# VHH binders against p49116, part 245

Target 1, 238 residues: p49116
Amino acid sequence: EGPLLSDTHVTFKLTMPSPMPEYLNVHYICESASRLLFLSMHWARSIPAFQALGQDCNTSLVRACWNELFTLGLAQCAQVMSLSTILAAIVNHLQNSIQEDKLSGDRIKQVMEHIWKLQEFCNSMAKLDIDGYEYAYLKAIVLFSPDHPGLTSTSQIEKFQEKAQMELQDYVQKTYSEDTYRLARILVRLPALRLMSSNITEELFFTGLIGNVSIDSIIPYILKMETAEYNGQITGAS
Key: E = the ipSAE of ESMFold2; O = the ipSAE of OpenDDE; V2 = 0.75 times the mean of E and O plus 0.25 times the DockQ between their complexes.

## First folded at step 13 (VHH)

Design y64 (framework vhh_enristomig)
Fold by ESMFold2-Fast, scan of step 13:
Structure y64 (fold): chain B 238 residues (1-238), chain A 119 residues (1-119)
Amino acid sequence: as target 1 above (238 residues)
Amino acid sequence: EVQLLESGGGEVQPGGSLRLSCAASGFTVSSNHISWYRQAPGKQREWVSTIYSGGTTNYAESVKGRFTISRDNAKNTLYLQMSSLRAEDTAVYYCATLSEYLRQFGDYWGQGTLVTVKP
């Protein structure tokens, strides 16, 4: 059959709230993160192979991997987001919370370690100069992960993951033919994504989601959202 | 802290007009994508319209040509001008950014502003 991803799946353009406020706040960070999350889920929804798995499988896959997709999106969009500035603002807030004895030292340590892991991941991807095609296939490899607990139809999911891996290999081999180890350097970065806590990601980027609303609970609604409603929230119309 | 406060609802006859307001505090309406949603009694929430940070607008098919979304940057306020109102437009109207949309689905939406189109 045809390729797993088309040119439309390589395009991944994040539209930021503008302008960035003089003083970063939880609303701006949450709005920016929400746009990236919606863009990432809409990207997944647009893949024919993903659609073919059915809504129950789609929901289970995204619930299992949204943090990995989101983190890849952060790395891909780090410059347009001014991610380093956002992370620095969060660090400053955490340091002030320590000084005022508002949070436990153990919790702050966990969050700081998460920020360090995120910075290291984004820096490694930037150092490798990962291109848009490579990001698209890395996201597909993460999305079609057959090894999450509780999944059904795992053989079909594995088939799509293998297709993503083969198409990435073909792309890298042809585009970066002189660098025989590039694919290995890229793929070895993926396991780090599973070491990053989705709970801590929610606290860092989605702290504005109040009322006990979790990303896990929102996912089914995002995946069911009509295209017009999605465009009404995310995309600046041309 | 950061709030969007809806007002301007009321009772109106079919074919009438009404202007809803959404007053923002803690952020700038001209710099953000902001949407109007509505929820009729016993029905699911429905997206109505969005004004993008760049000023472009989009509308649900059910309201195209009848509703106009706009903003007043000096007042930091979003508006929804509603004309040719129909009984099916009866609903509580809410405004929200994307992050607030994720936060406020179901019963977590604020009170909003009630629009009743009476026959």
Scores: ipSAE 0.217, ipTM 0.619, lowest interface PAE 4.8, mean pLDDT 84

Design y65 (framework vhh_enristomig)
Fold by ESMFold2-Fast, scan of step 13:
Structure y65 (fold): chain B 238 residues (1-238), chain A 119 residues (1-119)
Amino acid sequence: as target 1 above (238 residues)
Amino acid sequence: EVQLLESGGGEVQPGGSLRLSCAASGFTVSSNHISWYRQAPGKQREWVSTIYSGGNTNYAESVKGRFTISRDNAKNTLYLQMSSLRAEDTAVYYCATLSEYLRQFGDYWGQGTLVTVKP
């Protein structure tokens, strides 16, 4: 019955491969993105409400929203990742690919538009100075989305989403009491996440995984992973 | 460019010891979280141990107290010192970063290094 999220669910700490290489490469970008993806999925799996929905529903939810969770994670961890530097390197690579006639103009345009949307989203979140509690509840709102096709427990999912919205409202009203419109400004940012292609996200950040593997295909395996494996890969547990 | 090459496997008697090596090129061992995994015939891949970029280590319960993960920064090499080996430790051993681990779900694992504990 208690709150949807505990203080442990507010903590979201990404450990980066370090140092950042002088010349960025697909390995560094992919490793960084993989750590963020893993952290995001571990975060979702640790929520008791999420666990209560059952394995099949959990897999369907994360498959439907991993790109939204990942993008929120990029925004939240933008400074730690030096995301602006990574995106600049990707843009430079794309510009060189155009010059060398390696990629079609239509494909380049789609990828550049995606990068612009991502930059705009991250900039808007930074401008709003979204805190850790707000990020946790925004991630919960996108995770517990009842409107994805093929979901089984839609009434329960909707209940958890509404609980996330109510707890976010309570937090913002108490913490930012003098900013009457803050919640509205935050929530208006969420629809932009659904306009971003998961296929283009995979191409930009997970190119190093190329081998007929998609993020969608590996999600079920990561969600079934033992806690010790999670800790062994992304979190030095105490 | 990025390469991890495992070596040091072999046949050993129960209760024996082996040291596995993982030579890295194209990235720095001390700057990354690097794990050992193993896969026994007919079984799923198992996580064995991780050394974090900060130097902390973690182990699967089945190997805790028997295996020690370490690195030599000058040689850019990861090690797994195995002691008190048991028949259930028989497997091909692999080293990987997280992104390489994820790649393996849809790709071919490298050669690895075979450890056989003969009863």
Scores: ipSAE 0.449, ipTM 0.772, lowest interface PAE 2.2, mean pLDDT 86

Design y66 (framework vhh_enristomig)
Fold by ESMFold2-Fast, scan of step 13:
Structure y66 (fold): chain B 238 residues (1-238), chain A 119 residues (1-119)
Amino acid sequence: as target 1 above (238 residues)
Amino acid sequence: EVQLLESGGGEVQPGGSLRLSCAASGFTVSSNHISWYRQAPGKQREWVSTIYSGGRINYAESVKGRFTISRDNAKNTLYLQMSSLRAEDTAVYYCATLSEYLRQFGDYWGQGTLVTVKP
């Protein structure tokens, strides 16, 4: 058997919508987030082990973990996205919504707490200076999670997760040989991803999505998209 | 309070060189992620280069091999050495930190320094 990931799976290039509006709005944020989501799902589709699980299992895995993949993508692409600027714009929008009595205080508190958790996660990843190989393996570890309810082929998924963990360990020990505890510092960041609500992620980043559809409902369609159609989405050529 | 102050901009001929500086206060450049951005008249801000807390460096494709980012820990200052300058490099250059490292809402940006490459 060969490695779980190849060098092609390390490449993760987000192309932002252009032009950026003078004032950030829900449509620009949604377009940026949608491109990242599409890139993340295309990345998952390109993994031979993922394809080997079959379409039903593949769809179930991504539906269960898309928020974790998306959050890792936000951290990895934080600078390209100017994520801190986007989060600041969302905070300003929420404060204005309170003043205009458009949103309940309870909901705003939940959303603000989620933004804080997201910033802390991105800060921790940035401080650790996580590289492209490390991000690829972390995404693989969360993708091949055998513990989501309703999954089939859980033993095979677990083997792929263990392979991702082993390959990450080999990479870190070779590349950062003098930092004995680096792997441990990286891995302890992952549980925080499970504490972030996918519903709040949808509200923050996908409010501008056309129609009253959930990310869960569109995942099967994204996974079945042709390469040309996918490229149109991420480049904005459609 | 985080403050960034850029300097070193000016007019230069095509093919010339220029060095920009960014003096930082309220944070340590050697232990933080810090970037150069630029904004040409009528265009969006464009990322140019980042030096990460661990010392890793990335460049935009348009400047690779021509620009060099560095920092002086003793002076708490970030630099951008620009060479082989082209007309399209004409822009206001900003240094910036990202809120993800500072635990603050929003980015910390300097006031900018103008670089003009005359055709």
Scores: ipSAE 0.000, ipTM 0.101, lowest interface PAE 18.9, mean pLDDT 81

Design y67 (framework vhh_enristomig)
Fold by ESMFold2-Fast, scan of step 13:
Structure y67 (fold): chain B 238 residues (1-238), chain A 119 residues (1-119)
Amino acid sequence: as target 1 above (238 residues)
Amino acid sequence: EVQLLESGGGEVQPGGSLRLSCAASGFTVSSNHISWYRQAPGKQREWVSTIYSGGRKNYAESVKGRFTISRDNAKNTLYLQMSSLRAEDTAVYYCATLSEYLRQFGDYWGQGTLVTVKP
């Protein structure tokens, strides 16, 4: 009955490790990405509709969409992260890599294509000047996707997604009243998120810190973290 | 620039032991996944062991219980302690790091060190 998202869910503030090193390194990139991932999962778990679905459904939804949420977060926080600088550093590393194995060359091509898709997505969002309310609702639309296999409560998830779409439409029509096609321009960007490989995102942003465990395997633990423990992760305090 | 330099290879009798070293520069062994591979004459390179950035260790079934991977963070050096060596262990041994962005074995390869288990 009330709105799906409150003003508190619009606030999405990433605290970067400080200071930024003179030369980017894997540790800084992975810590920054981990903070964004934890912030994204904390954002999701703070939504009353999300909590109402129950722990098993919550875990399944986030496992299915974490890459979409993370990519939206990268776009939203691109300036705070200096994402263009991070991606340029990764590209330079890949281009200068010693590759004697053909499989390594094929993998580099796949990773480079992923980086270009990510850059294109972030540039399109920046060009549209997507605001905090629009990001919040886009994240809600991808979070409440009823079409992932194995989900229970799919009718309730679909209702929450429809509510997110309706509230986004209302917001855009009121705030950008002179741009009749703005909502359509925003929504046609979403399918690109599902073409992004979660495995490549994991390799680019989370290698070295997670070890041999996948993001998929740690999601239940992140979602169960107490608020104080979560705050320790996103601020670097313990 | 990432450089890996293997050493410690040589000739041993069956049942003998060797310790291989891999000196790393241009990256930190304690913060990366680093593996040992080997290539027997006329064969493709075979994975032997990995130590992950978190300290976890994994081994190929053929060497499990006989080989031990370790690192010295202060010396920035990876080790492979080999015991109960067999003729089948004869190979050039390479250390390789997973690219921190690819997580693919063999992204950075050293020159290798030859281990010969002679009859």
Scores: ipSAE 0.000, ipTM 0.154, lowest interface PAE 12.2, mean pLDDT 81

Design y68 (framework vhh_enristomig; at its last look DockQ between E and O 0.64; V2 from the best seeds 0.00; counts 0 for: pae E 3.6 > 2)
Fold by ESMFold2-Fast, scan of step 13:
Structure y68 (fold): chain B 238 residues (1-238), chain A 119 residues (1-119)
Amino acid sequence: as target 1 above (238 residues)
Amino acid sequence: EVQLLESGGGEVQPGGSLRLSCAASGFTVSSNHISWYRQAPGKQREWVSTIYSGGRPNYAESVKGRFTISRDNAKNTLYLQMSSLRAEDTAVYYCATLSEYLRQFGDYWGQGTLVTVKP
């Protein structure tokens, strides 16, 4: 019933720890990433269609796509996060580690390739000047992906994904009527998200987590949070 | 390294008051959103209060009007002033940033500070 997303789902406001330290540290990076992850999961759980699928399906969907949602969030919030500065600092540390023979060259290469893919994705989104409505619908298309292994209710998930695609098309056609191929240029960016390793994302952004706590393991708990607790974690004074 | 160390708990009579402290090292309390949580034996974790980086406080409905969150920038310490304490306030109290909270998720919680409201 009604549109898949409301205007409330377009608002995606990340409040950063302030100020950015002179020298980047694990705490600042992990806190910033945790806020974005939390904001992304709160965004997903606030969608009525998502809620209608039920808790087990909700958990399975987010476990399957959290890295894609997080990466879209990094692209959307790249300026607020000063993401280029964070990535440059990581690259500098990796290059110094090569010179000092502290890390294996193979592992460093894998991480550097991941950072390159992330930068390429964020640059492509910036060049397309993706707006808040477009990001909301791209996140919905990613969230309602029926093709992940082990999912139940795949027909309903597919219907919600198609609804997201239709509403994105309607929005783009109305708002960017003179740019006939804009939708195609936007959608062709999505397959790249599936090529990004969630394990490397965890290593880069969630290094502060300990005790064998993986993002996969905490997803069910985050999705069960009360609204007041959730707001207490992510709402900033602005 | 980042550390948060809770203190100030103890036994108190119903209607009494306590002041909890959370000493931070490795980061600045005034620059971050920091929350108080509590967990009673056999119960789920409950969010209690947050002070945002801008200084604005927020409270769970169950503690609104009775608890006050504050910080001392010079001491890099977060406080929770608790008044009109009730039996249901008996819990281990924890402070956390969002990332620190996630770090302790599951069956691991920091040391915390125990508050017991005696019948």
Scores: ipSAE 0.608, ipTM 0.833, lowest interface PAE 1.6, mean pLDDT 87
Fold by OpenDDE, look of step 14:
Structure y68 (fold): chain B 238 residues (1-238), chain A 119 residues (1-119)
Amino acid sequence: as target 1 above (238 residues)
Amino acid sequence: EVQLLESGGGEVQPGGSLRLSCAASGFTVSSNHISWYRQAPGKQREWVSTIYSGGRPNYAESVKGRFTISRDNAKNTLYLQMSSLRAEDTAVYYCATLSEYLRQFGDYWGQGTLVTVKP
């Protein structure tokens, strides 16, 4: 069998709404987040191994790991997104809710800690100077995680994850031969993703969707979209 | 609050033309990828066309060469010029950004505008 990922899977280009408004409104944030979500889903769909698992398994996997994939996407696209500015805007919007006593003290703490964790994670990834290949493999490792409850074809999923890990190892060894412990350093970042709440992420970035749809409910529809529709929504490529 | 209001639908003979409008509020059309969708009776909603933030258009194969998407930035309005209309173009037409598209899956779709091409 050929490699799990090819060079085509390394490209991960997010197109932001343009121009950026002076004041980042909720729509801009939600639109930006939606683009990233779609890009991530499209990326997953582009992997032959992912397609081979079947629609039901694919849906289950993405439902289980969308937050992690999204977070890795945030880290990878942090510069293009001006993530720090987006997060600041989110905090500002959140402050309005706080002032209106719509949130409990505990909830405020949870949300603020989540924002902090997101920022710290992205900063840590930037410090490690993670490249496009490494991100692709990390996303694959996250995507093909067999340890989520309720999954079918766990043996196959595990094989794909192992393959992703092996290819990452080979890449790091080849590309960063002088840094013996780079692989370990980048892999130890993955546990941080599991500490992040998907519910809070959804609330922060998809507030415009809250009350109408959940990301969980939308995922099947995204995964069933035609390629042409994807292109019509994200890349600007015709 | 983000709002999109479609208009311009109506009845037309095969081969005829219509121009749809989508008036946007709460966001800037020129800053977003904005799309037309349609839903025919008994069928699933399908993508028709997108005008990207950069101004580039994209079209579904079924409408390519017949439909033209455009926008007026001053009016914050999206347009769909439809020509050479066919019976299979009969549908309710909607406009949406990506985020609005996702939101609509939550049991709420805009009112849209009905286009009926009589056989």
Scores: ipSAE 0.391, ipTM 0.744, lowest interface PAE 1.3, mean pLDDT 90
Fold by ESMFold2, look of step 14:
Structure y68 (fold): chain B 238 residues (1-238), chain A 119 residues (1-119)
Amino acid sequence: as target 1 above (238 residues)
Amino acid sequence: EVQLLESGGGEVQPGGSLRLSCAASGFTVSSNHISWYRQAPGKQREWVSTIYSGGRPNYAESVKGRFTISRDNAKNTLYLQMSSLRAEDTAVYYCATLSEYLRQFGDYWGQGTLVTVKP
């Protein structure tokens, strides 16, 4: 049978558009976020347990959890993305929209609250100094969640989630043997991911700046893409 | 404001050649990975070729050896040189960064440039 994840699933290298512009622009933000989305989807697709569930189940799972995976990716890659700088630029843009009366006050409040929650989540993960193995298992726990509405095959999904939880526990106990409560502190961060709005994530990073795009409508196409296309646009070595 | 404008399509005989152009504005082609995609009537859009920011190309197996991607950084323009064209290459061709690729799913399609390979 073997482990749920191997060393190949721990590597999560995000390559940014270069050079970073002197002033951040919508294209740089959207391109950076798109690279993270595709890296996250490729990561999920590469897991043998995920592959074993079949195409319809794969699509349903990713539609249900893509925003949680993306948010974990933001936290993991916050430094290389300069996420704090990106969020500051978005906040400045929102303040200009208030001056021009382009958005409702209620919508702006929702978006600002989401930005604050995202920053707090990323800060909490950074304070815990979560490593690449821990991120990989957290992503797997999120991916194989049997409690999403409308799923089938929930018993098999639950088995894979339990295996991810077991492997995370074993890793933390071996690697952080002097920190008895590390696993508990890590796991209590997961509920915050369910509070993140996929609609607002799309507005911040994908569609609100460049038009209407529904990520869940694109997921089947992303999952069917050949590895050569993914690697060519995401992990390029040039 | 990001704009990508494809041109250079037309009708050609099997075995013939065409050069497609993609004029970019609002970003620098040399700072990005940029790809060509194509879509035949009734089919899903498929990847054709990518040029990376460092200038290295990559190709789908169906076009390898027949198509050459390149760019002119001074004109901020991407090219696709197509040779040994076949009927199966008949499609509308689009250029895109990764974020522009996502935008096309959201009904913000450019016109692309039509390539027709006739008998």
Scores: ipSAE 0.280, ipTM 0.665, lowest interface PAE 3.6, mean pLDDT 84
ESMFold2 (binder alone), look of step 14: mean pLDDT 81; pTM 0.828

Design y69 (framework vhh_enristomig)
Fold by ESMFold2-Fast, scan of step 13:
Structure y69 (fold): chain B 238 residues (1-238), chain A 119 residues (1-119)
Amino acid sequence: as target 1 above (238 residues)
Amino acid sequence: EVQLLESGGGEVQPGGSLRLSCAASGFTVSSNHIAWYRQAPGKQREWVSTIYSGGRTNYAESVKGRFTISRDNAKNTLYLQMSSLRAEDTAVYYCATLSEYLRQFGDYWGQGTLVTVKP
């Protein structure tokens, strides 16, 4: 009963560090990526269905899918982030690394393949002109994935995923009634998210994290901090 | 703050062996690409060996079969085991992260440790 997502869950506003430096640096890239990751986790934590699964399940789900959520966020915020400029700077650096013979050609090829997959994904989403409502439900579909190893409550997670799929279908059919195959074109893009390595995403976007913390290790703290902040606002005095 | 501290250098005769250490603080060696470099007197700094975050290793042609890079994740320490040392291996040895981004915008270099191979 009731929709899985409300209008507040459709709004996804990334505030970039300002200004973009003349010469890109790891701190700016990491700060930009960290803001998007935080926004993505805050978005997930605000969903009542997600909260209902409990803290342990929430942590396991986000650890399993953060790279998929982050990549959808990159696609949605590509223009705001000037993502093409960031990726071009990374590609230039990788090409120079080959010339210096400081890195394995095989490793550089893996990273370049990841960047090309990311570019192709973002381009496909742009060509489809995916709107904010569609992005919200695609994020919900990947968040409520029951098929990750080690999950509990898999039947409930599957029900929430099916609800997300149903609500996306209803939205697309109502809003894009003239395009019978739009939903199918959108959904066939999702499997590509699982082909992208979270380790390579960390290397590309999060190398500037202080203390060399992994995203896996930081997730429980971000989710706990969001819960404490939420509780402070609804139960705190003035 | 990220710090790298090299140690283990010294004087050895040709054909000898030596093990260098690089202690990391402020970051985890198992999660990073980290490399050994050296700079001989009057020469440019040259790359020696890399261990990648996934555990794969790579070596400069001049040291293949003689040097072995490894790490101890529990001690957060990188090692370079050197054998069959030659006079041309005489250099100050450095460890540094081999991050794609950090190299473009300035790598963090360790303090260095001197290796002298004397006949």
Scores: ipSAE 0.000, ipTM 0.106, lowest interface PAE 16.3, mean pLDDT 79

Design y7 (framework vhh_enristomig)
Fold by ESMFold2-Fast, scan of step 13:
Structure y7 (fold): chain B 238 residues (1-238), chain A 119 residues (1-119)
Amino acid sequence: as target 1 above (238 residues)
Amino acid sequence: EVQLLESGGGEVQPGGSLRLSCAASGFTVSRNHISWYRQAPGKQREWVSTIYSGGRTNYAESVKGRFTISRDNAKNTLYLQMSSLRAEDTAVYYCATLSEYLRQFGDYWGQGTLVTVKP
């Protein structure tokens, strides 16, 4: 069989809402995040190995890992999104506009800790100068995770994950032959993704979009969208 | 279950006006992002307008300045005020939250409300 990912799966181009507002607001942040989420899910559904697992397995995998895929996407698209500016604005807003009688200090602390973990992750990926091929394979490794509860076809999922790991290793050894420990430095970053709360990610990036509807509830519908509908969502097409 | 029911469509002459309504059940309009979409005969569905939970609005370029999205929180109803209507505005109009819009592409299709612009 051929490689797990082709050049088409390495391409990951986020189209931002245009123009960027002079002052960041919840609408712009939510629309940007939604475009990234839709791009990430469309990326996953385009992988032949993913399609081969069947719709029920596909839905279960994405429900389990969407936060990891989204966070990798944030890191990969950090420059395009001006993510550091967005996160700084959120931090400043939280510190300066706290409603003490409506928000607990404990909840604010949890949100701030999440932002610090996200910043650290994105900074570590930027410092390593992770390229497009490496991001594609890291996303594939987290997507094809056989260890989420309730999954069927775990043997096949594990084989696809191992294939992703092998192809990443081959790529890194060929492309960065002078850096003996590069692969190890990259892979050790992945466990941090599972420690980040999907609920806090929803609150920070999707409050303006989903209201009282969870990301888990919309995943099956996003995965079934036709390409034209997907394009309409990511561009706001008329 | 969350339900949205469109009404107010009809036949109108070019340059005319119509107001569409979308009655919400099972959720609160003021707490959700709700959009108007339309589908012209033989064409794909296209986004028309959104009102966000915070009251911000956004419009497709083709309808800016002619259409106004609004809501009545007491009636839990969304509106689309359409003015300066053109033949190309002829379509079935749908309202949807994000999740219900996506559902319509999956397992079934809502009926919407028909707007026909004829000379």
Scores: ipSAE 0.000, ipTM 0.128, lowest interface PAE 16.1, mean pLDDT 79

Design y70 (framework vhh_enristomig)
Fold by ESMFold2-Fast, scan of step 13:
Structure y70 (fold): chain B 238 residues (1-238), chain A 119 residues (1-119)
Amino acid sequence: as target 1 above (238 residues)
Amino acid sequence: EVQLLESGGGEVQPGGSLRLSCAASGFTVSSNHIGWYRQAPGKQREWVSTIYSGGRTNYAESVKGRFTISRDNAKNTLYLQMSSLRAEDTAVYYCATLSEYLRQFGDYWGQGTLVTVKP
């Protein structure tokens, strides 16, 4: 069988809403995040191995891992998104909210801890200088996780994850032959993705745009979109 | 619906003082959080000071001890008393309501008032 990912799956280009406003607002943040989410879902759906698992399995798998895929996408697209500027603005607002007692101190602490973990993750990936091939395979390893509750076709998912790991190893050994421990440094970053709350990610990036609808509720709809509809969502159709 | 109108800007020499005013309509200053922001030429808007509904105040580190935020509840007006002005204080000063977390920032901004500090 051929490789799990083709060169087309390495290409991951986020088209930002233009122009960036003179001050950041929730609409711009949510629009940018939604484009990244749609790009991530379209990326996953374009993988033949993913398609082979069937619609029900695809939906369950993405519901379980969308936050991990989205966070990897944030790290990969951090410069294009000006993510550091977005997070700084949110932090400034939260610090003001603590002083005025508008939000509970426990909730603000949880959100601040989430932002710090996200910043740490993105900085770690930047310091490692993760390339496009490495990001593609890390996303594939996360996507084909056989250990989420309620999954069917677990043996097939595990085979695809193993294939992703093998192809990543081959790529890293060939491309970064001088750095014997690079693969290990990259892989030990992945567990941190599961420590990040999907509810807090949703609140930070999506509630301003989708209202009271959860990401879990819209995932089946996004996965059923045709390629033209996906392109319309992520490029702001002609 | 909410209207904010700034006034009091002008030219001053370093070390000088100015008092900015922000007249609010459709928004009750005494019951809400409101503050001052500024935008220096070619830069993004930055927060300067906030007065909270309870009367507590907060200031950006760069203006602490030099600027004083206050309000007149009867006139529904916010003030910024600026002293010991420096060249780096040159900016358009905006009055703005404090947006809640994940609410659009700058939904209720005034049109701004220019402060120029130069010898």
Scores: ipSAE 0.006, ipTM 0.137, lowest interface PAE 10.2, mean pLDDT 82

